# VHH binders against Shikimate dehydrogenase (NADP(+)) (aroE), part 3

Target 1, 275 residues: Shikimate dehydrogenase (NADP(+)) (aroE), of Thermodesulfovibrio yellowstonii (b5yj55)
Amino acid sequence: MITGKTKIIGIFGDPIEHTLSPLIHNEAFSYLGLDYCYVAFNVKKDKLKEAVEAIRALNIRGVNITVPHKETVIQYIDELSDEVKNIGAVNTILNNEGILKGFNTDVNGFILSLKDEGISMKNKNFLILGAGGAAKAIVYGILKEGGKVYIYNRTPSNALAIKEKFKKFGFIEIVEMDKSVTEKIDVIVNATSLGLKKDDPMPLNPELIKPEHVYCDIVYPETPLMREAERIGCKVVGGIGMLLWQAAFAFKIWTEVEAPIEIMKKTLNKLLTKD

## First folded at step 15 (VHH; from z2 with S106N)

Design z6
Fold by OpenDDE, look of step 15:
Structure z6 (fold): chain B 275 residues (1-275), chain A 121 residues (1-121)
Amino acid sequence: as target 1 above (275 residues)
Amino acid sequence: QLQLVETGGGLVKPGGSLRLSCVVSGFTFSRYEMAWVRQAPGKELEWVSSIYPDSGSTRYEDSVKGRFTISTDNAKNTLYLQMSSLKPEDTAVYYCARGKYYFGDNRFDYWGQGTQVTVSS
């Protein structure tokens, strides 16, 4: 029950109607008996500043940040975590008595999503498809864990930008897409949103994927390329894990309580089965 | 039903210009690689240019760089190829094509019937 004592947590994005975050977090709050309410706010680019100011004005406990605001919002935050400083993107804001702290839980979310599947990153070769916001977090996470990154993007300049930004953390190189590059790869990561829409093209030619590869997708619950990878015999990691763990970390930041992972997982499975 | 329809081909003198259009129906190309490919008489099909309409990122075959410009009007679901400084070697049937994979390897799954471009004095 929502009362005058209920603390508000939100998410800022555009568009935002499709987000599962309210369902995941509210179920978790309910399960633990925590007096929080998670709500979604559609925030246009030209209203981002006002929206952030509203966090303080309304004493909102915290906010998730999603597309397209993860980078732009940094200028309005008082304190930034090391992850945010390194990747240049915020997905979680904590309001601590008017001081806004920015975090990025996508990094650890991705790391744990692989770890949860028994996949270690250390000394492994990763092929990263894409050079967007998600790719930055993923690349940073891989390098932090001691993996090597090979990155490919449709816009070479974007890939180069990532390389220049993260080369100080470990091995990262821009590659061309061919069979030769996949020969040395252990894990392939689709860091794009491809697969979210029904008519999306597959990101990669499945003929470049081998049974010994691990294929990772950030899209959930399943993509055509995931299915192909499974058919080929790959270990496949979908986007559900990253979604779950990034939420769990955000949950803990706001509430200072460990997220009920099993409950969140169960909730996600139910939601995704209905779709 | 997916359909790609090319127009704008014709006969032009060396040094001349042509603008090809490709109207797409049955799908939205904003999340695809869209490309122009051409086939000259007695030659194999060759990739000419690609664009990602969502970002505007473009690529060109070396032989057409600086002369050809690929573009889109997303609102009209139309792909363009502005050709300038045309050479006899550019004579070919030009096809509008959809990339089979987003991070493509010059493989396409759909293309139009093509439009003839002839460069001759």
Scores: ipSAE 0.625, ipTM 0.823, lowest interface PAE 0.7, mean pLDDT 94
Fold by ESMFold2, fold request of step 27:
Structure z6 (fold): chain B 275 residues (1-275), chain A 121 residues (1-121)
Amino acid sequence: as target 1 above (275 residues)
Amino acid sequence: QLQLVETGGGLVKPGGSLRLSCVVSGFTFSRYEMAWVRQAPGKELEWVSSIYPDSGSTRYEDSVKGRFTISTDNAKNTLYLQMSSLKPEDTAVYYCARGKYYFGDNRFDYWGQGTQVTVSS
């Protein structure tokens, strides 16, 4: 029930209509009896400044930030966490009495998604496909945990930019796409949105994937390449875990209350386990 | 119903220029690597250039770098290859092709009919 006392949380993105975040957070708020409401806002690139200013003007408690705003939003935020400073992307804003604080919960979200599946990251060789905002959080998380990064992207200059930005945090190299690219790789990660649409191309040729690999994808609930990796015999980690944990960390930032993880999992499962 | 249609081939003297066009339909043009691939008489297919239309990112075979420019007009769903400083060894049928895998290994799943480019005195 919404009243004049209800605190508002939002999400800014474009397009935004497919986000699961409102359902996940609103169920969590309801379960805990917290007087909060989470609402999606479709925010065009040329309206981002006004939307961020509205956080203060409307006394919105906080927002998530998703594609395409994670980097450009930084210029409008008053204070940045260390992780944001290191990766240059924000997915969470807290309005602390008019002071906007930026966070990135995708880093820990990715780390916990792998740890929950029993996957050790230290000294493992990761092939990262993509060089966007999600890739930056994933690369930083891997390096922070002592893993090794081998990155490939369609735009060589974007992969080089990530390498130069993150090489001070650990081992990172750019790879060429050839038949041997996965020979030294332990974990293959799709860090792009490929697989969200029915007719998206697969990110990588499945012939390059072997049963001893772990295949990780930020997309949920399932992609054609995830299905191929399962058929090959890989351990497969989809994007549900990362979604869950990034949401849980953001929830704590806004509410100062521990997220009800099991309720959030049930909500996700209900939305995704259909015929 | 996927379709790739090339135009713009023809006869040109060495040192000359041509612009090839490929109009695409039936798929989300910007989500795929798009490429030009050529085949000289009696030879194997040779990748020439690729572009990702949404980012404008391009790659070129070494022998055409600096002479050929790949581009797109996303509003018209059209892929272009601007060829300059043409040499007799550029003589081939030029195909427009769609990448099978996004982070590709030069595999293509859909092809146009091809357009003949002939560079001769």
Scores: ipSAE 0.229, ipTM 0.633, lowest interface PAE 3.5, mean pLDDT 90
Fold by OpenDDE, last read:
Structure z6 (fold): chain B 275 residues (1-275), chain A 121 residues (1-121)
Amino acid sequence: as target 1 above (275 residues)
Amino acid sequence: QLQLVETGGGLVKPGGSLRLSCVVSGFTFSRYEMAWVRQAPGKELEWVSSIYPDSGSTRYEDSVKGRFTISTDNAKNTLYLQMSSLKPEDTAVYYCARGKYYFGDNRFDYWGQGTQVTVSS
């Protein structure tokens, strides 16, 4: 029950109406008996500063940050984690007695999503499809764990920007899309938004995927390419894992309690399979 | 880990009384809505009564108002349902249930195995 003692946690985004975060986190709070309430705020770009100020004014415990505010919000945060400093994006804010701390749980979310599936990153070769915001977190995570990154983007300059930004952390090279692009690759990661729409093209020709490859997707619940990878016989890690674990880490940051992973997983699966 | 165990069901004549108990394990229900729900043969799950043990506030379905009383023993972490003036239409499996902090697809997240209540001449 919501009372005068209930602490508020929120999410800032635009649009925000269809976010699953309130359902996932509130279920977790209820399960553990934690007196928090997670709510969504539609925050326009020109209102971001005021929204951040409101975190302090209203004594909101924490806030998730989603599109389009992950980068721009940094200037309003007092302290930043290493992940945020390196990636340049915040997805989680903690309000600690008026001091706002910024985190990015996408990095560890991705790492743990693979670990959860028994996939080690160290010394493995990763083909990263995409060079957007998600790719930055993923690339950083892979390199941090000792993996090697081969990155492709249809706009070469975007891939180059990623390389230049992260080359100090490990091996990262730009690759061209050809018949040999998946040679010597251990893990293929779709870090694009392709697959969100039914008519989206596949970011990689499925004929280049072999059974020995591990295929990872950040789009949930599934993509056409993911289905092809499954058909081919690949080990597949869907986008649900990253979504789950990024939420779990945010949960712990706010509450200082371990997230109930199984409960969150069940909730998430129900939400994503719901008609 | 969380467990709700209902007891006290049975066969009674119309006009009779029963007292149901629900022992909760794995959590304390001080801040939760604790409820009784029932399912009659061929019917959907029906909410019967709720209590907030911390405040003592109670709610009842219209059909049971004045006949049923929900209560708790917080020290024992036990929920009760005193049923009086029982009617044949009260025949159902009765479940103890925990309410969530919010209303989603389901109002309750955990419940027990249930106890059978049969009211018949």
Scores: ipSAE 0.022, ipTM 0.276, lowest interface PAE 6.5, mean pLDDT 92
Fold by ESMFold2, fold request of step 27:
Structure z6 (fold): chain B 275 residues (1-275), chain A 121 residues (1-121)
Amino acid sequence: as target 1 above (275 residues)
Amino acid sequence: QLQLVETGGGLVKPGGSLRLSCVVSGFTFSRYEMAWVRQAPGKELEWVSSIYPDSGSTRYEDSVKGRFTISTDNAKNTLYLQMSSLKPEDTAVYYCARGKYYFGDNRFDYWGQGTQVTVSS
């Protein structure tokens, strides 16, 4: 039941109507008996300043931030976590008694998605496909964990920008796509949205994937390349783990309680199978 | 259902120019590596140039670099090859092709019928 005591969590984005976040967080709140309510706000770019100030004015406990606001919102936040300072993007805001603190839970979301599957990262060679926003969080997380990054992107200047931004945190090099690109690679990561649409091409030639590789994909629930990697016999880590762990870390930031990850996972799986 | 249709070939003198077009239907080509591939008489297929239409990123085979320009009109689902400073060795059937994989290794799964380019004095 919503009352005058219920704490409000939001999400800001545009468009926002198809987000799954309210359903997974509200089910988690209900499961734990926490008097919180998570609601979506469609926030146009020219209204972002007003929306962020409303967090203070309405005593909203916190918000998620998604497309297109993750970078521009930073100018309106009082304190930034180290992850945000290093990446330049926010996905989570906490309102601590009027002080807004920005976080990026995608980094630890990726790290935990691998660790939860028993994948060690230290001294492992990662091939990262893509150089967009998700790639930044993934690269930073790998370097922070002592992994080595080999990045490829179709637009070389974008890969160079990632290298220049993150080389101070560890080993990162740009590679060319050829038949030998995976010979020294332990983990292959699709850091793009390829596989979300049914007509998307596969990101990579499956012949480059061998049973000793780990194949990771940020897309969920499944892609054609994930199915090929499973057939080849390698360990496959899909995008559900990263989604759930980033939500779990945000949940802990707002509520100071550990998220019920298994309940959130069950809720998400139910939502993905309804249509 | 999937179609790639090339036009713009013909006979041209050395040093001349031609513009090849490829109209695409049956898929959203902006999500794929798109390429021009040629076959000279009695020779193997040779990759010429590629473009990723969504980013505008281009690649060229060394022998055509600086002379050929690949481009797209994404609203018209059309791929172009502007050829200039043409040489007799550019004589070939030119094919429009779709990359099989997004991060490509020059493997192609759909091809047009080809258009003949003949450079002769």
Scores: ipSAE 0.279, ipTM 0.660, lowest interface PAE 2.8, mean pLDDT 90

Design z6
Fold by OpenDDE, fold request of step 27:
Formats: C-alpha cells, structure tokens, sequence
Structure z6 (fold): chain B 275 residues (1-275), chain A 121 residues (1-121)
C-alpha cells in the first residue's frame, strides 16, 4: 500500500505508455516487501530539464531514462559513473539527497544476458550491426569483457565514431558488408531497433548466418531474424535478457537490495506472452 | 499491397537532365534501404544508387557519381533520382527498388514497373 513514506521511482521517456518497467519493478518491490512505487512519466524533450529538476524537488529516489533522453539528460546530472562517461548515455538516475548520480545499466545488462545463456565473451569475435545508442553500450560491454568487435553501420561515419570512441578499450574494427562478413564471427548482434515493427526488414541476410554462430538481438520478445537464426540452428539470445538485467541493476542501485531476478523473469515472461 | 510507382522518364539529349520519382505505398520506406536500379537492353540489372531515408545516407555506383543524386521526401513517401549530364550509356529502364535486408549488399525484394530513360541525340 502506498503511504506518505513510500519512495517514488520513475521512468522518463517519450513515448512511455507501453513501458514494462513499472510492472516489472513494482512486482519486485511487492515481492520483497519494499516500500517503493515505480511510475512512468511521459517527458517531452523540451521538458527534460524541468523533469530532472523535479527529481530533486519531489525527492524522487530514482529514475530510469529511456528513449529519447539517454544522452541529453547527461548535462543535468551531477555525477556520472564510468560507464556513462565512456558511453555517453544514462539510463538510471539515483537521487542521493539532492545529488543526482547517473548510471548506465545497459552495459552490464547486455553482459549478463550473454552470461546467463552460458556465453563467454572473452576472445570472441562480435559482429555488431548498428552504431546507435544501444550499440555503444553493447560495444563497450563486449570490449570490457575482452571480446573483439567488428562493427557495421549504414553510415560509415557513425561506425567510425564508435571505433574511435572505444578503440582504447580493446579491439574494434569497421567491416564491410559482403559475403564474408560473418566468416570469423562468433556472435552476431543486432544493435538496431529493427524488428520492433512488423514490416521492418531483417537487419542481415540470414544466408550469412551459420549454425555455429550465436545470434543476439536487443529487440524482444522475438524478431524475424531471431526466428531465422533459430531455424538455422544458432544459439539465440533475445533482448529479454538485456531488458531483465538492466532492470535488475537499476533496482539494486535504487534500493541497495538485490533484485529478485526470478520473479522479474516470471513477470516479464508473463507480460510478453500476452502479445 | 506493396507498390512502387516510378515516373519521370523520357527522351533527353546527351548532357541533359531528368528527375525520376518513385512513390511508395504499403510499407514504411524510411525503415528500408531504397534504391534505384536500371536495366539496359541486353544487359543485366545494374544497381545505380541507394539511400536510407531515415538517416539520409547515400551511396552511388561509380559510373553515376557526381552526376546522379538520390533523395527522399519522407513526408510524401517518395524517392527521387536527379540525373544530370546524362550519357547514352545511361539509357535504360529505371526501377525503384526496396532493399531486402537493411544491412544488405544490393539485394532487393520489391520493384516498380520501371520508367524508360533514353539518352540520344
């Protein structure tokens, strides 16, 4: 039950109506008997600054940041984690007595999503499709874990920007799209939003995917390319894992309690099977 | 349901210009690679130019670089090809095409009916 003592955690995004975060976190709070309430706020771009100030004014404990605000919100945060400094994106804000701390749990979320599936990243070759915000977190995570990154993007300059930004952390090269692009690859990662819409094209020609590849997608619950990869015989890691673990880390940041991961998994699966 | 309709072809003298248009319906073309391809009599289909309408990123076949410009009006769901300094060798049926895969290598899955471009004195 919500009382005057209940601490508020929020999420800022636009649009935000369909976010699963409130359901996931509130279930977790309930399960653990924690007096938190997670709510969603639709925050327009021109209101982001005010919204961040409201975190302080209202003594909101923490806030998740989602599209489109992950990068722009940085300028309004007092302290940034190393991940945020390197990636340039915040997905989690902690309000500590008026001091706002920014974190990015997508990095560890991705790492654990693979680990949870028994996939070691060390010394493996990753093909990253896309050079957007998600790609930055993923690339950083891979490099942090000792993996090698091969990145492709439709805009070469974007891929180059990623390479230049993260080359200090490990091996990263830009590749060209040809028939041989996956020959030395262990893991293929779709780091784009393709698959969210029904009529989206597949990011990659399935003919380039072999049974020995692991295919990872950040989109959930499934994408056409995930299905193709499964058909081909690949190990497939969907976006659910990343979603789950990024939430778990955010949960811990706010509450200082380990997230009930099994409960969160169950909740998430239940929610996604409805669609 | 999917439809690509090319217009703007015609007869032009060498050195002349034409602007082709392609109106797309049945899908969100901004989520795809859109391309112009052409086929000359007795020749194979040739890729000419591509654009990603979402980002504006473009690429061109070497033979048309500096002469052709691909662009989009996303609000109108329309693809354009501005052709200048046309040569007889540019004579072909020009097709608007949709990329089969987003990160593809000039593979396309849908085409329009084409528009004839003839460059002749």
Amino acid sequence: as target 1 above (275 residues)
Amino acid sequence: QLQLVETGGGLVKPGGSLRLSCVVSGFTFSRYEMAWVRQAPGKELEWVSSIYPDSGSTRYEDSVKGRFTISTDNAKNTLYLQMSSLKPEDTAVYYCARGKYYFGDNRFDYWGQGTQVTVSS
Scores: ipSAE 0.622, ipTM 0.829, lowest interface PAE 0.7, mean pLDDT 94
Fold by OpenDDE, last read:
Structure z6 (fold): chain B 275 residues (1-275), chain A 121 residues (1-121)
Amino acid sequence: as target 1 above (275 residues)
Amino acid sequence: QLQLVETGGGLVKPGGSLRLSCVVSGFTFSRYEMAWVRQAPGKELEWVSSIYPDSGSTRYEDSVKGRFTISTDNAKNTLYLQMSSLKPEDTAVYYCARGKYYFGDNRFDYWGQGTQVTVSS
């Protein structure tokens, strides 16, 4: 039941109607008996500043930030976490008595998604497909955990930008796409949005994937390449893990209570099986 | 049904120019790699150039760099290849092709009937 004491948590994005975050978080709040309400806000680019100001004005406890605002929102935040400073993107805002703190839970979300599946990252070679926003968080996470990054992107300049930005944290090189691109790779990561649309091409030729590879995808619930990787015999980590854990970390930031992971998993699975 | 139709081929003298067009129907190429490939008599199929229409990112075979320009009109679902400073070695049937995979290894799953380009004095 919502009362005058209920604290509000939100998400800013555009478009935002499809987000599962309200369902996941509200279920978690309900399960734990926490007096929060998670609401989605469609925020246009030209209204982002005003929306952030509204966080203060309305005493909103916290806000998730999603596309397209993760980078632009930084200029309106008072304090930034180390992850945000290094990546240049915020996905979680905490309002602490009028002071806005920015976090990025995608980094730890990705890391924990692999660890949760028993996959170690230290000294392993990662092939990263894509050089967008998701790739930045993933690359930083891998390097932070002591992995090596090999990155490929359709736009060489974007890959170079990633390399230049993160080379101070560890080994990162740009690779060329050929039949040997996966020969020294332990983990293949699709860091693109390919797979979201039904008619999307697969990001990579499945023939380049071998049973000894781990295949990781940030798209959920499943992609054609995930299915191929499974058929080939790979360990597969889908995007659900990252989604879950990034939410769990955000939950903890706002409530200072550990997220009910099993409940969130159950809720997420239920929602995705209906789609 | 998916269809790619190439046009613009012809006979030109060395140093001349041609502009090839490929009209795509049955799908949108905004999420694909689109490419030009060519096959000369007695030779294997050769990749020439690729573009990602969604970003405009392009790449070229070394032998055509600086001479050929690949582009798209997304509104018309059309792929182009502007060829300049043509050489006899450029003589081939040119095909418009769709990349099988986004980060492709120069493998393609659909292509047209091709258009003949002949460079001869």
Scores: ipSAE 0.616, ipTM 0.824, lowest interface PAE 0.7, mean pLDDT 94
Fold by ESMFold2, last read:
Structure z6 (fold): chain B 275 residues (1-275), chain A 121 residues (1-121)
Amino acid sequence: as target 1 above (275 residues)
Amino acid sequence: QLQLVETGGGLVKPGGSLRLSCVVSGFTFSRYEMAWVRQAPGKELEWVSSIYPDSGSTRYEDSVKGRFTISTDNAKNTLYLQMSSLKPEDTAVYYCARGKYYFGDNRFDYWGQGTQVTVSS
């Protein structure tokens, strides 16, 4: 039951209506008997400053930040974790007595999503499609784990910016898209929002995918290219695992209580099955 | 309902200029790679240029760089190819095409009927 004592957690994004985060966190709060409530806020780009200031004004305990705000929100945050400073993107804000602290749980969220599926990252060759905020967290996580990054983006200067920023953390190379691009690749990652909309084009020609590849996508629950990769015989990792683990890390930041991982996973699994 | 209609072809002297247009309907123009592809008599299809309308990012075949400019008018759902310093080897049917995959590999799933460009004295 919501009362005057209930602590508020939010998420800022645009669009936001398809987020699973409120269900995951509210079930976790209920399971642990924590007096918190998680609410989604659709925040347009030109209203981000006001929304962040409202965190302080309304004494909101914290928020997640998603597309398109992960980079631009930084200018409104008082303190940044070291990982945020390295990657330049925030997905989690904590309001600590009026001081807003920025964190990024997507890095470890991505890492654990692969480890949970038995995928070793060290010395593996990753093809990263995209150069936005999600791509930065993914690239950083891969390099930290000793993986090798081959990045492609439709705007080459954005891929170059990522290479220049992250080359100090490990091997990263910009690639051109051709018929041979995946021949040396172990893991193919869609780090874009392609697949969220029914009419989105597939990110990559499925003829470039072989059964020995791992196909990873940040989109959930499923995309046409994920289905094609399954048909081809690949190991497929959708965005649900990354959602779970980034949520668990953020939960601990806000509540100072360990996230009930198995309850959150069970909640997500109900959404994956029709039975 | 999905259509790509080219116009602007014709006969032009070597060194001349021509602007091709492609009016697009029946899909969200900005979400796709859009391209010009040509076929000279008796030759294979040759990719000429591509653009991503939402970002304005462009790519060109080496033989046309500096002579051809691809552009869009997103409000009119129209793709353009401005051709300058035309050579006899540019003689071809020019097709407007939609990229099948977002990260381009020169595969196209919808094509216009084409417009003839002839460079001759």
Scores: ipSAE 0.290, ipTM 0.625, lowest interface PAE 2.6, mean pLDDT 90
Fold by OpenDDE, fold request of step 27:
Structure z6 (fold): chain B 275 residues (1-275), chain A 121 residues (1-121)
Amino acid sequence: as target 1 above (275 residues)
Amino acid sequence: QLQLVETGGGLVKPGGSLRLSCVVSGFTFSRYEMAWVRQAPGKELEWVSSIYPDSGSTRYEDSVKGRFTISTDNAKNTLYLQMSSLKPEDTAVYYCARGKYYFGDNRFDYWGQGTQVTVSS
């Protein structure tokens, strides 16, 4: 039960009502008997600075950062991890006696999501669809693991920016969208938010997907393109894995205890099947 | 239910300008690729320009770069094509089209009735 000794962990986002993070983490805390409480805060853009200062003022142990604050919050953080420095986004803040440390667990979250499914990344060719914040984390993760990145060039400037930023970590090239775009690809990754809404178009023509491809999506629980990929016979990795593992890493950062992965998985499955 | 209605076509002299409009109903195009395509007499359908209303990212075929500008009014669910320095070879029926896939290969699934653009002396 919550007492005066309970440590608070939060999440900042806008909108925030749909987040599953409180349910995942609170179940994990309860399972391990840890005296933490995870709560969600809807933080508007113009209140982000005040919200970060409140972490110190209220002695909040840690905070997850989600859209739209992952990049803008960096200017208010005292120390940044290597992941954050490289990708330019924070999703986890640790408050250590007033010193705020910023981490990004999306990178390792993605890596573990593939590994958890038995997918080796080293020397494999990845087609990345998207150039947003998620794409940056994913690209960095792939390169870190020795994979090769091919990114679609929807906007030349955006694709080039990503290439220039991450080329020092490994092989990354910009590709054009045509019938041959997937011929040399091992893993196709949707790094967009497409699939969250019912009326969203599919990111890619399913005819370009072959049974030998692995299809990876960051959206959960399922997308139309995931269904098509499954129909085609692909190994499919949905966004649930990334969600789970990014939470697990954040959990460990705050509590210094290994996250109960199986409990978190069970919780997520229960929540997503009810939805 | 889905409808695309093009307007703004007409007869112009070489070097002239036209502004095409496409009003979309039945869906919100903000999360789609929206495009203009054209078909000249006796020729195949040709992609002209695309825009992603969510980001404002645009693409053009080489023959119209610097002369045509694609844009949107998201609040009005309307697509525009500003054409300048028109040439006789720009003569065609111009169609407003919705991209079938977000990262498509110039494939489209819905079209309007088209508007005739004629460039002649």
Scores: ipSAE 0.578, ipTM 0.806, lowest interface PAE 0.7, mean pLDDT 94

